# VH-VL binders against q91z69r481to671, part 8

Target 1, 191 residues: q91z69r481to671
Amino acid sequence: GRRNSHARHQDSGQVIPLIVESCIRFINLYGLQHQGIFRVSGSQVEVNDIKNSFERGENPLSDEQSNHDINSVAGVLKLYFRGLENPLFPKERFTDLISCIRIDNLYERALHIRKLLLTLPRSVLIVMRYLFAFLNHLSQYSDENMMDPYNLAICFGPTLMPVPEIQDQVSCQAHVNEIVKTIIIHHETIF

## First folded at step 1 (VH-VL)

Design u1 (framework fv_unasnemab)
Fold by ESMFold2-Fast, scan of step 1:
Structure u1 (fold): chain C 191 residues (1-191), chain A 124 residues (1-124), chain B 107 residues (1-107)
Amino acid sequence: as target 1 above (191 residues)
Amino acid sequence: EVQLVESGGGLVQPGRSLRLSCTASGFTFGDYAMDWVRQAPGKGLEWVAEIRSKAYGGTTYYAESVKGRFTISRDDSKSIVYLQMNSLRTEDTALYYCTRDYYDSSGYYYMDVWGKGTTVTVSS
Amino acid sequence: DIQMTQSPSSVSASVGDRVTITCRASQSISSYLNWYQQKPGKAPKLLIYAASSLQSGVPSRFSGSGSGTDFTLTISSLQPEDFASYFCQQSYSTPYTFGGGTKVEME
């Protein structure tokens, strides 16, 4: 569709997609202490309105008069990653990534994840570094926002690293959440 | 102390093969990505290929002009990176540089160490 | 591929001059741009990385600026050892393309 073509164009022409950068900037300004951010749903109408505005090449979050629901902006960010034709974490690396769960020592696990992720194209790694730096920072406000690294991993895991249909959905989803949690916590070691 | 030394260049006929070697010293070779960059006589620089650390899966990347003909590889035990060049063309005539590709703590990439190069001439 | 356009192709300058070289990317590369110096018969040397970060051992008269698509390398007071060719390079996406180069020549 038109929307998918538009999203690919934005990724191609931007180091960090405008929609990603703008949503993260907005959340850093207004959402760090917002309880249940990314877990609580926003208005679906507002989510679609914001997304469609970005697809038209506009930035609806640039105005000082921006009075958008923080949960709607958070929803746009998740919807963007979920809507990618190729997931941020490539399907080809899925088995190798979840295999890192077998590494009991969390620091060694982080180093092994780093080894796998550093094989990815720079354009993918740059977006990952940006996103996970943000998620790590957001998680540092968990006393106020109630979203620790595990809670954020539950919200983003299925979106960033979808479980392939040929895999055990139940056990693999738990592993995806644990791997994403490790990446959020150990962002500085991994990237 | 940190040094890269290329070898294996020479005169070859079109359609033939040649393998270049680059021996590294003075640093932990296995931790770094390595690149080949070439320069035709009197011309500018052209990036040719990259190989990531073998510990990081040894993933390879190529310029479109050499894809399918050139293969980059490495032997971390010997601190050597190779460039296998097949189906050589006159357009491949160049000085070939080996470079160390650095990924810093701020997330930026740059070629901080270069060898002096080895010359490849493809002509009849 | 990301195309890198450098200007000028050559510039004649005297010791003590301020020299400015520009580099334009065909699409946004943020700050993923490096500058290299190459003297005749020698290998390239890294001068600046991440658009504006000065490599260790490089004199402070060299500076880089810009982000996105437009970048500049400035030599504030040209020295005799600075007569060389200069190349920008994008490090964002394969192929990691270089600009066509700028030769800084003695007037």
Scores: ipSAE 0.520, ipTM 0.832, lowest interface PAE 2.9, mean pLDDT 90

Design u10 (framework fv_unasnemab)
Fold by ESMFold2-Fast, scan of step 1:
Structure u10 (fold): chain C 191 residues (1-191), chain A 124 residues (1-124), chain B 107 residues (1-107)
Amino acid sequence: as target 1 above (191 residues)
Amino acid sequence: EVQLVESGGGLVQPGRSLRLSCTASGFTFSDAWMDWVRQAPGKGLEWVAEIRSKANSYATYYAESVKGRFTISRDDSKSIVYLQMNSLRTEDTALYYCTRDYEGSWYDEYMDVWGKGTTVTVSS
Amino acid sequence: DIQMTQSPSSVSASVGDRVTITCRASQDISNYLNWYQQKPGKAPKLLIYDASNLETGVPSRFSGSGSGTDFTLTISSLQPEDFASYFCQQYDNLPYTFGGGTKVEME
């Protein structure tokens, strides 16, 4: 079964980066109903302290979890993806991905995005699946947290899929946000 | 009883075409991702092509050495996967295996069932 | 393409010996690596999937370890039926690539 394959992958100890897993777990426990999550900035000092702790091999979120500002933990997650040497969505795929905006039917657009993304390394795809499953789940609490898929796409789009300098920044940013929104909404179709 | 049976191999001249077939039984074929893997005489294994399930839009992928010459396809009603080989070269001489990934997912891909293979010899 | 380098190309061993086969990826493939056994005139058979998981029906003397770029297949006490060729295979990225194989032969 499909369940068995998923369970096997989990059991094999496949690595979601600790900083990503820990931040998402913390937000799932304490932040699903937090208004403006990812939009409201945390403390710069706390964000850097938490990130530096992870870089030292520590998990600052394993103890006294209620002692951390949820907006700071959310900021750490965003900062991690922003700081990647290679963006989560590779620069080489940028033009193909934004061209999906030309597909008016949203389901067909999702299928085309899936076709493009499934050519990426599995090590990248597992992080994408984990992140977008989380963002979809978080968006289901939008009545309380005020962060629907579009709001989350605005917060994550520039970080996950930065617009190359040679492109029209304004037009392409709108397209990036719409593509990321589509992936959040249709993550079960795409992954 | 889960099994894969390849057929269609033979001796063929360079530049000609050949179509391989692989008949599946004992599992839900329509859910499986199917691959072709070849092995030249006395050599190692080389992945050739993959076709995914209907849930994955029948997406197809090819090794660069065969891209544009080979086409993988499937008929779910007959539980058969095909490999259409055009413009054959002597370098295509190999035993061709059909393989299954039953769960067919991007995060968990391993060839748990193999057929016995069908021999393709490209020679003048 | 990800290159998979297997060593040794062949090893002579006796029944009861511990045999270790190494596989190295040209880049980080996490745990997306499988091991197959092939006997002369037979199709390959899955032994280990996702670096360390033993396939159903495979004897416990077989084990896999490693992650990233360096992987090993170990046979703790070689049996007569274990004289065969062994191949690693990565599936982190397309195209899927196999190691060159290791032949375990009788000393």
Scores: ipSAE 0.081, ipTM 0.678, lowest interface PAE 5.7, mean pLDDT 89

Design u2 (framework fv_unasnemab)
Fold by ESMFold2-Fast, scan of step 1:
Structure u2 (fold): chain C 191 residues (1-191), chain A 125 residues (1-125), chain B 107 residues (1-107)
Amino acid sequence: as target 1 above (191 residues)
Amino acid sequence: EVQLVESGGGLVQPGRSLRLSCTASGFTFGDYAMDWVRQAPGKGLEWVAEIRSKAYGGTTYYAESVKGRFTISRDDSKSIVYLQMNSLRTEDTALYYCTRGEDYYGSGSYYMDVWGKGTTVTVSS
Amino acid sequence: DIQMTQSPSSVSASVGDRVTITCRASQSISSYLNWYQQKPGKAPKLLIYAASSLQSGVPSRFSGSGSGTDFTLTISSLQPEDFASYFCQQSYSTPYTFGGGTKVEME
């Protein structure tokens, strides 16, 4: 049961941002079977135009404007999370989160990730739950769209949980992608 | 061995047409975007056109200077990308490179990792 | 269209020198920048993608840095095979645009 984005626009602080809700709604309607979704770049000009429209308080993804490229809409969702002043996974939790990679048992790993995420503000957790429920659902169409949890983790990992400049970029990126993959797969255990 | 081989270049008069071909080997051609990049004698690089894989819609993109005159297309069964050049101008004189486009999982890291040796197009009266 | 301004247009250097080349975008392109090397009579070769990622097979003396509008390619210790032209290229939006190039020559 998804609520209307317009109604949610007036919520006091437990809401999904309109840009996130609208992009996910659009992809659920038109993009679940789209091959390479999130992997294939859309028009970067269209991506920025759509994002800027949302930043002005407009919804360019209303039914009247449904001719947008699905890859561009997917790109808007990624760009939104990449552009956050504070990443969705806060930099202060980075070391603790990637340390969970050392837990070999995936269920125990998921439980430890849950404990770390529960220290975050409720508003952040609500957005995470919404996003990861969507990514889990999208991955169930991987036979059609070619995007399994691993592929989605590679697309979203750098965006949601950027590696700090002081860290080894290559090795830490591999750990980030594995953590994000775990969250997509074990979404119901974690959230 | 991954390679791209361009052909079809030559000397043509202004206003005429020429079709360039690029034959790919050593990789699954249909999975990649393909681009044309040109270089005028003694000058820098200029991107001309791109065609996405058919799995991703086969969408085409063009530099403004060639829109309406050039058409990029592909034949995945033959592993060939084409550039049909109409209404040629002296400013189109260049070495034309065929390139393979790679996008690292939609990260915005689109790059051209394989280049052919190029085919020369001279537009002169 | 996004304009890419590359500097210097040429640089004379000796083997063992540190060489830096800069590239400026007319608007923010995040990290959507690539660097290519072109030797005389040869096709360009990819060196760096996504501003700082080293392409497989490229020597570690090559490195890229920057984000937004300002980017740098660095060659830490110039080798004889590095005398070539270098081009930056934005992949943020079509049309993709290249910098004017930097010729690294021996003198």
Scores: ipSAE 0.000, ipTM 0.458, lowest interface PAE 15.0, mean pLDDT 85

Design u3 (framework fv_unasnemab)
Fold by ESMFold2-Fast, scan of step 1:
Structure u3 (fold): chain C 191 residues (1-191), chain A 124 residues (1-124), chain B 107 residues (1-107)
Amino acid sequence: as target 1 above (191 residues)
Amino acid sequence: EVQLVESGGGLVQPGRSLRLSCTASGFTFGDYAMDWVRQAPGKGLEWVAEIRSKAYGGTTYYAESVKGRFTISRDDSKSIVYLQMNSLRTEDTALYYCTRDWEEYDYLGYMDVWGKGTTVTVSS
Amino acid sequence: DIQMTQSPSSVSASVGDRVTITCRASQSISSYLNWYQQKPGKAPKLLIYAASSLQSGVPSRFSGSGSGTDFTLTISSLQPEDFASYFCQQSYSTPYTFGGGTKVEME
C-alpha cells in the first residue's frame, strides 16, 4: 500500500458496481465531447428506466446499438450516487473533509484528504479511485465538452458529499465543491 | 522463512476474556493488513477481524457476530497482532488463525500466509 | 452482508478426474474472490486470488474463472494430494465472507 504502488498498478482490475462501470464506459465511448455533460438534464423517464433495469440485474447499456441519450446515462450515474443509503463520502467524515479547505496549498490539501480517505473501507476507495480517474479524464476534454474540474465538482459535489441539514447550506456547498474539485485534479496523489 | 505463530488460546468460561497473539517473522510486518479467521470444530471458515497497515490508516473491521466484544490491534515494533476477546460465548469456540492480508487499491485482499492456529474453547 | 453460496458440499472423485466447484455471491463482487485449499488438520492455503490469478507455487492444474456473482474453481486432472476441502472467499467488502466449503473425497 504505497502511493507509488497505486500509479504502477493503475491497469489492475477494480471492484466497481455494474451500473457505475457501464455508465462510465458508455460515456467514455460516446460522451467525452458532449457539451454540458452532467450539467444538462436527460429525460427523467429514460433515467428511471435505465436505473430500474440495473436494479433488476440487467445491463441496458450492453447492446452495442444503444441509442440512449448521453445526458440520461450521465443522469443515471449521478442518481446512483445520490441514492446511496450512505453517501460515497461518509456523513461522519463531513466536518473533517470540509476542514481541509483551510489548507491553502492544493497539493498539501490533497495529501490531507488522502490521509482521511485511506481510513475508509477498501471497497469505497476503489470506487472513488475509478470515479475520480474518470472525472479527471473527462475534464481533459473541457475544450469540447465545457466541463472543467470545477464544473464537474459542482455537478457531483451535492451528490457525493451532501451537506448536513444542521450546517449552513450555501457556505458548506461551496466548500464541498472545492474539496471535490481538488480530488478530481489531484486524483493520482490521493488514490 | 515467512511465518506466523499464534498463541494465547485455551479453555475459558462463558463471559470471560482472552487475548490472542500472533508473532510474525520473515517479512516487513508493517506493510500488511492482518486478519483473524476462525474455524469451529468440523465446520467451515469464518472471518473475524482485520487491521490495516499504518499506511492505510490502521483501520479495524469486524464480523457482526464479534463487533463490540472483540478488539484487533497491532504492535509493528514487535511484529505482533492481537485479538482481545471479551464477553466470550460458547459459539466463539474455534481454532483461531492469524493471516497476512495483501493491501493495495488494485488488489483487494487475499490471505497468502496462515499460522497453524490456536484453539479457544468456551465451556463451563 | 455478502452471502457466498458454494456447491457442491462434497464430491467423490478419482485421480485423473476433472473437478469443478462453484461459488455464487449474493451481489456483484467483480473479481475479488479467492480460493483456499485446506487439508485435514492443516491451515488453509491460498490457491487463487482475484478470481483467476494463480498463487505462486500452486500447480497449473488449478484454475479459477468468473466475475460478478458466479465463480468456478477447476482442477483439470485430480492428483492424490488434491483430496481436501476447498473454500471461496469474497474480499470485496467487510465483513469478508467464506463459502460453506466443498470436500473433495476419494471415490
Scores: ipSAE 0.006, ipTM 0.580, lowest interface PAE 10.3, mean pLDDT 87

Design u4 (framework fv_unasnemab)
Fold by ESMFold2-Fast, scan of step 1:
Structure u4 (fold): chain C 191 residues (1-191), chain A 125 residues (1-125), chain B 107 residues (1-107)
Amino acid sequence: as target 1 above (191 residues)
Amino acid sequence: EVQLVESGGGLVQPGRSLRLSCTASGFTFGDYAMDWVRQAPGKGLEWVAEIRSKAYGGTTYYAESVKGRFTISRDDSKSIVYLQMNSLRTEDTALYYCTRESYDFWSGDYYMDVWGKGTTVTVSS
Amino acid sequence: DIQMTQSPSSVSASVGDRVTITCRASQSISSYLNWYQQKPGKAPKLLIYAASSLQSGVPSRFSGSGSGTDFTLTISSLQPEDFASYFCQQSYSTPYTFGGGTKVEME
């Protein structure tokens, strides 16, 4: 089964960025039921301290006895993606991706998004698959954490797929959030 | 075009060492895992070693028959993968292929989609 | 180590025949199985990955099926260029292992 597939991937030595893996693991352990996660701001001092620690090659979240605010760890994950020189969803693909909004059938839209994402570098796709699997899982706890796929899309959309200055900011932002929501909901179809 | 060219094979005596090289061109070498696969004369294929890309930790894996004797390594700046073979045995005699390993994200499968023509290693007295 | 048993070791066939080659894993490998073709004096060529996905550029007469422990490679209508050796390979876990090969010969 899935257990054997999981063990195989662990043995292969596959790595995602440490900061992404560590933050997601911490949230899976301690934050799945935390109300307003990613919407509520953490301590800016703690967010910067954690981020700076990772930049020095240290893992401040490796110790299971670490006492960190969930909102601060969530803030680090968002800050990481926001701070990328090249956004996770490349600027060159912006127009193609938002054009998927014209596809009324959500399943067909998911399939078209999948086809577009298949053209991206594998390093980007690995991070996307990992992140969106996490966001889908987190959204399954929305009765407790109040963060459904739509709410998570609002929090992550601008960070993962920023709207270019030349575009209609309000209209395009709504489309970005809708595309990101589609990817969260239909991640099994897309990844 | 995408190409892999092996070199470094030859005739060596048992117990000696030999280093194989494989030069890649036509693709972004650093994004791919690389493997060595060998084939003894008139026999089937035997996987020897794998080295992952830096994005996957640069981890190395070996067949039981070569573990402790062979070392796979890579130089991404030169687009070369190496196989250092120590304490060679007669049973290491084979044609050694360098392969590029692709990963299918949707299935999670790894497969060798590009192969070089191979370099021959003969271990004999 | 996962052992891959491939059968038959050889098969004699004519152009236009349907050829079936089987591969059995000593334990479940899900769909992590690849098929390669090797012509005399040439390097192997990838035909199928993930048990059933046809590699780009490979003719549609080739197909793969199976999951778990039992897998099949089928050539629906054998062509002259298909006389070659075929190898299965599991990619479920290292060490990766190949089947012993099947030689498809002209009858």
Scores: ipSAE 0.000, ipTM 0.469, lowest interface PAE 15.0, mean pLDDT 86

Design u5 (framework fv_unasnemab)
Fold by ESMFold2-Fast, scan of step 1:
Structure u5 (fold): chain C 191 residues (1-191), chain A 125 residues (1-125), chain B 107 residues (1-107)
Amino acid sequence: as target 1 above (191 residues)
Amino acid sequence: EVQLVESGGGLVQPGRSLRLSCTASGFTFGDYAMDWVRQAPGKGLEWVAEIRSKAYGGTTYYAESVKGRFTISRDDSKSIVYLQMNSLRTEDTALYYCARDLGYEDSSWYYMDVWGKGTTVTVSS
Amino acid sequence: DIQMTQSPSSVSASVGDRVTITCRASQSISSYLNWYQQKPGKAPKLLIYAASSLQSGVPSRFSGSGSGTDFTLTISSLQPEDFASYFCQQSYSTPYTFGGGTKVEME
């Protein structure tokens, strides 16, 4: 099947992909207090239906009266990032990013992550800023939704920043989760 | 209500053939990959075969123990997945489950979320 | 083929206990690891996919963790309906392979 060509052909300075913007808007309206959001699986039929609708250039989430399972919408967002040909965090930056774990001071770590991310194309940074602002906001409802920054980092880390085949998978995954957690918590310092 | 119902199991002699069917209802069958998983009496689970959705080429995959003997196929118009079992061996004796899988070529979403009750295949002389 | 080694093969536990089951892959499978529950005479039921994602309708007392080669399924406070067999399964590459199973039985 056809990979998401819109993300691959997006020029620097382009808008947020519709599927990303629409899913995040929907979750902000209906899902902030939903327990286990991104952990709990949605309806596979509904996930496919929503994804296929976006692939056709339609927005299935624009209808105010349409009922969609919040877990299905969350699943579509995760599936979109998993399906990117080039991960949101480029493979070429992997070693540099995980090395920031060696910085004990969290503020200095955030500043170093910022410097690394600012070397990325503007189109990637725009999506990152949008996504991590959303994840930080969602984590502020963790008393109700049970998804703190660490839980969200576990859900998104492998998808956004996959560990390369040549690396030690176990130790590097722990580092990925910690880096992603740092970016969620310190998003205002980083972006 | 999402359901999978297996049929076609029975007693068969070694070297013979048997075809299993799994009829799906309550969901859009053509959107899902479908799997066969077997379980020998009192033993663990063994994955047998998978067929991807038509949108992802309808590609087929097999466990090494059945490769060249078993063929998985599907009929989306009837919502049925089949397992054609040729050159049956006594070690093929098991309860055969049909399962729904969200398997895509470019996706990490590979898991079997809906299972049938199974159909028993006994291969003996 | 990727081999999945599951431990322990059985564990005796009481209601309210914390139960931990471990699964080890012969090579890195990233987070492509699923957990299933099977009760006697019944088909398997998906509990967790992608190492840590809880399937819809599964109680929050079930959790999964790990990545690469080492994975854990935890039941934080065992309930009577949790006495069952549990299987891990890698979906990183075909052929998909299952662990040998862990039977959680009443003490």
Scores: ipSAE 0.000, ipTM 0.451, lowest interface PAE 17.5, mean pLDDT 85

Design u6 (framework fv_unasnemab)
Fold by ESMFold2-Fast, scan of step 1:
Structure u6 (fold): chain C 191 residues (1-191), chain A 125 residues (1-125), chain B 107 residues (1-107)
Amino acid sequence: as target 1 above (191 residues)
Amino acid sequence: EVQLVESGGGLVQPGRSLRLSCTASGFTFSDAWMDWVRQAPGKGLEWVAEIRSKANSYATYYAESVKGRFTISRDDSKSIVYLQMNSLRTEDTALYYCTRGPDYEWLLDYYMDVWGKGTTVTVSS
Amino acid sequence: DIQMTQSPSSVSASVGDRVTITCRASQDISNYLNWYQQKPGKAPKLLIYDASNLETGVPSRFSGSGSGTDFTLTISSLQPEDFASYFCQQYDNLPYTFGGGTKVEME
């Protein structure tokens, strides 16, 4: 059989989690030009209320009359990825991924990252592709929102690819941020 | 008609090498991921190797049982995928199938939907 | 590696019977599962892709269901040409792995 990726996303309720899809949709509609998005904290009460609504099977972001704080919606997205039992970038691949920092040429680095990521489960890759396409798009509004790829990498790096406790925290965090930045910038080469 | 035709199988002694070929027709070979799957006599199916398309930098992947001994490659100009098998063992005895890989790209979603008839490899002393 | 446990290993059935084959993944594979039919001396033939989508040319008596870890292939009214071996296969993660197979035999 033959079908495109978009149709597969829509057919599979498990492919893109509703909480991820809904938060990204909301930010695309209302948050692309919001200064400091993902950097500025939202209301902790509102973040928890939104998250709890999704856990009950409700979509609190589908109501056009509800005026949610954009920073709170951004916070829900970050909290979702932070709360995963297995980080989006698997712990088993941590050392291989940060070793890509040794590759000085950014395009060659992107190709090597692509080779590593293509060995991940398809269910993980589809979420990554969706998220990084969004982060790249958001970064194109950096003149208005002040969140370039590096700023977004600082906000998402620790959440998506946490540094294992056995590793050097300071040097590895810098490498994580650089790898995540590379993926945001070169997402079309990688995915 | 979409077809895959394997060749190159035969009887070889342990420690020797053999190269399998799979010729594709009826589809755009250069866009497809290609896989080798084997089946030992009277047993089930075992995935062996995959080579992806040019869009995926011709990335190659192998089952642990063959890693370091087998090499998958392709020639898009001839629509052929190869499996170079070195240091053959009696446990490599099987019918080797060529199949179109489970691609997830936007335009091409293949699901191991096309298989050849297979080529038999017998490794014995 | 993802282990695919298929049951039963064999089933004896008569024409017209409803046959159910199950497949269990050792971890969540979403819907990235295929079902194949293999007749003696023949290559496997894809029946169902993405857990529930019927491949072109496959009779509607075949259906697939399930997601996550538990999957089922159903043949609603067995025909003479359906006596064969059936295999599930996950393609969520490398290495791609197959179930042990189910042989559907005439009673």
Scores: ipSAE 0.013, ipTM 0.597, lowest interface PAE 8.6, mean pLDDT 87

Design u7 (framework fv_unasnemab)
Fold by ESMFold2-Fast, scan of step 1:
Structure u7 (fold): chain C 191 residues (1-191), chain A 125 residues (1-125), chain B 107 residues (1-107)
Amino acid sequence: as target 1 above (191 residues)
Amino acid sequence: EVQLVESGGGLVQPGRSLRLSCTASGFTFSDAWMDWVRQAPGKGLEWVAEIRSKANSYATYYAESVKGRFTISRDDSKSIVYLQMNSLRTEDTALYYCTRVEDYGDYLYYYMDVWGKGTTVTVSS
Amino acid sequence: DIQMTQSPSSVSASVGDRVTITCRASQDISNYLNWYQQKPGKAPKLLIYDASNLETGVPSRFSGSGSGTDFTLTISSLQPEDFASYFCQQYDNLPYTFGGGTKVEME
């Protein structure tokens, strides 16, 4: 079992980036009920310190008594995705992805999004599934944290699926946010 | 040796509650996704519930037939997964298996590679 | 929910026979399909994952194929220990759903 899965994982070289896994783990432990998480900015100094630590191959979040601001850890996760050379949602798929907004039936929309995403490299899909499962779970605490799927889509949409400069920024941003919201809500159908 | 041992099954009346336990040994329990799968007498397999690892926010998922009635939980310090079954119905009568779902950070495939021997739940008057 | 339809529900076979079991998904599940074997009185055992990958310790006479909606489990040369029930299971979407099972019986 595990030996076959492990061998396949080793061969492909596919892993969840340490910075993504560690930030999500930290938020799961300390931040699920934190009001305004991802919306409220952390300390930019602390965000940079944490990110630089990960870039050195260290894990600043491995100590369970580690004294870090939850908003700063949330900021690191967003900054990681914003800083990718290629956005998590590839620019080449942008037009096809936002066109899914034309599908009024949400289940059919989710299936169409799934078909598009399954054409992506496995390394991208692994990270997407991990991130969106986390965002869906976090949104289930919205009565306490005030961050429903729509709020999370506003925070992550521009970072994960930036609108190309040649597009109508206002209307496309609304579509991006709606697509990302759909993926958060229907992540079980999509992944 | 990797092992899962279920307990807590028995005969209960409709409308009552029962709590199943599954004790794991021989692997890093805290990294594993744990599932309950049931099998009614002479019938096929039905997935019931899943609880994911700490890395996955301890996310829980349920079959529609048990939503609102069953609760899956875990105690990583004891290497135990639980299934709290409330408002039991005669159609909940089954052998309940505890399974480990392969979770290796891949998130692109899931399969049940380790199963316990099961614990029998009979819901009857 | 994704419905998984297995055929046949039962098959009578002799040692040495080639046995094929099919599983059809109600919608495209790519290759997100597992196969399990269950012997009477025992827990299911994983045979194949991700449609075609043989689990460690499973004999090479077992093979899986297919993608999308149509999948096949093949036993190339049936052995006495292979008389059992076989179940497919999709993990494309929650809830995970199993096929109704195929019982391989001695002729």
Scores: ipSAE 0.000, ipTM 0.450, lowest interface PAE 16.7, mean pLDDT 86

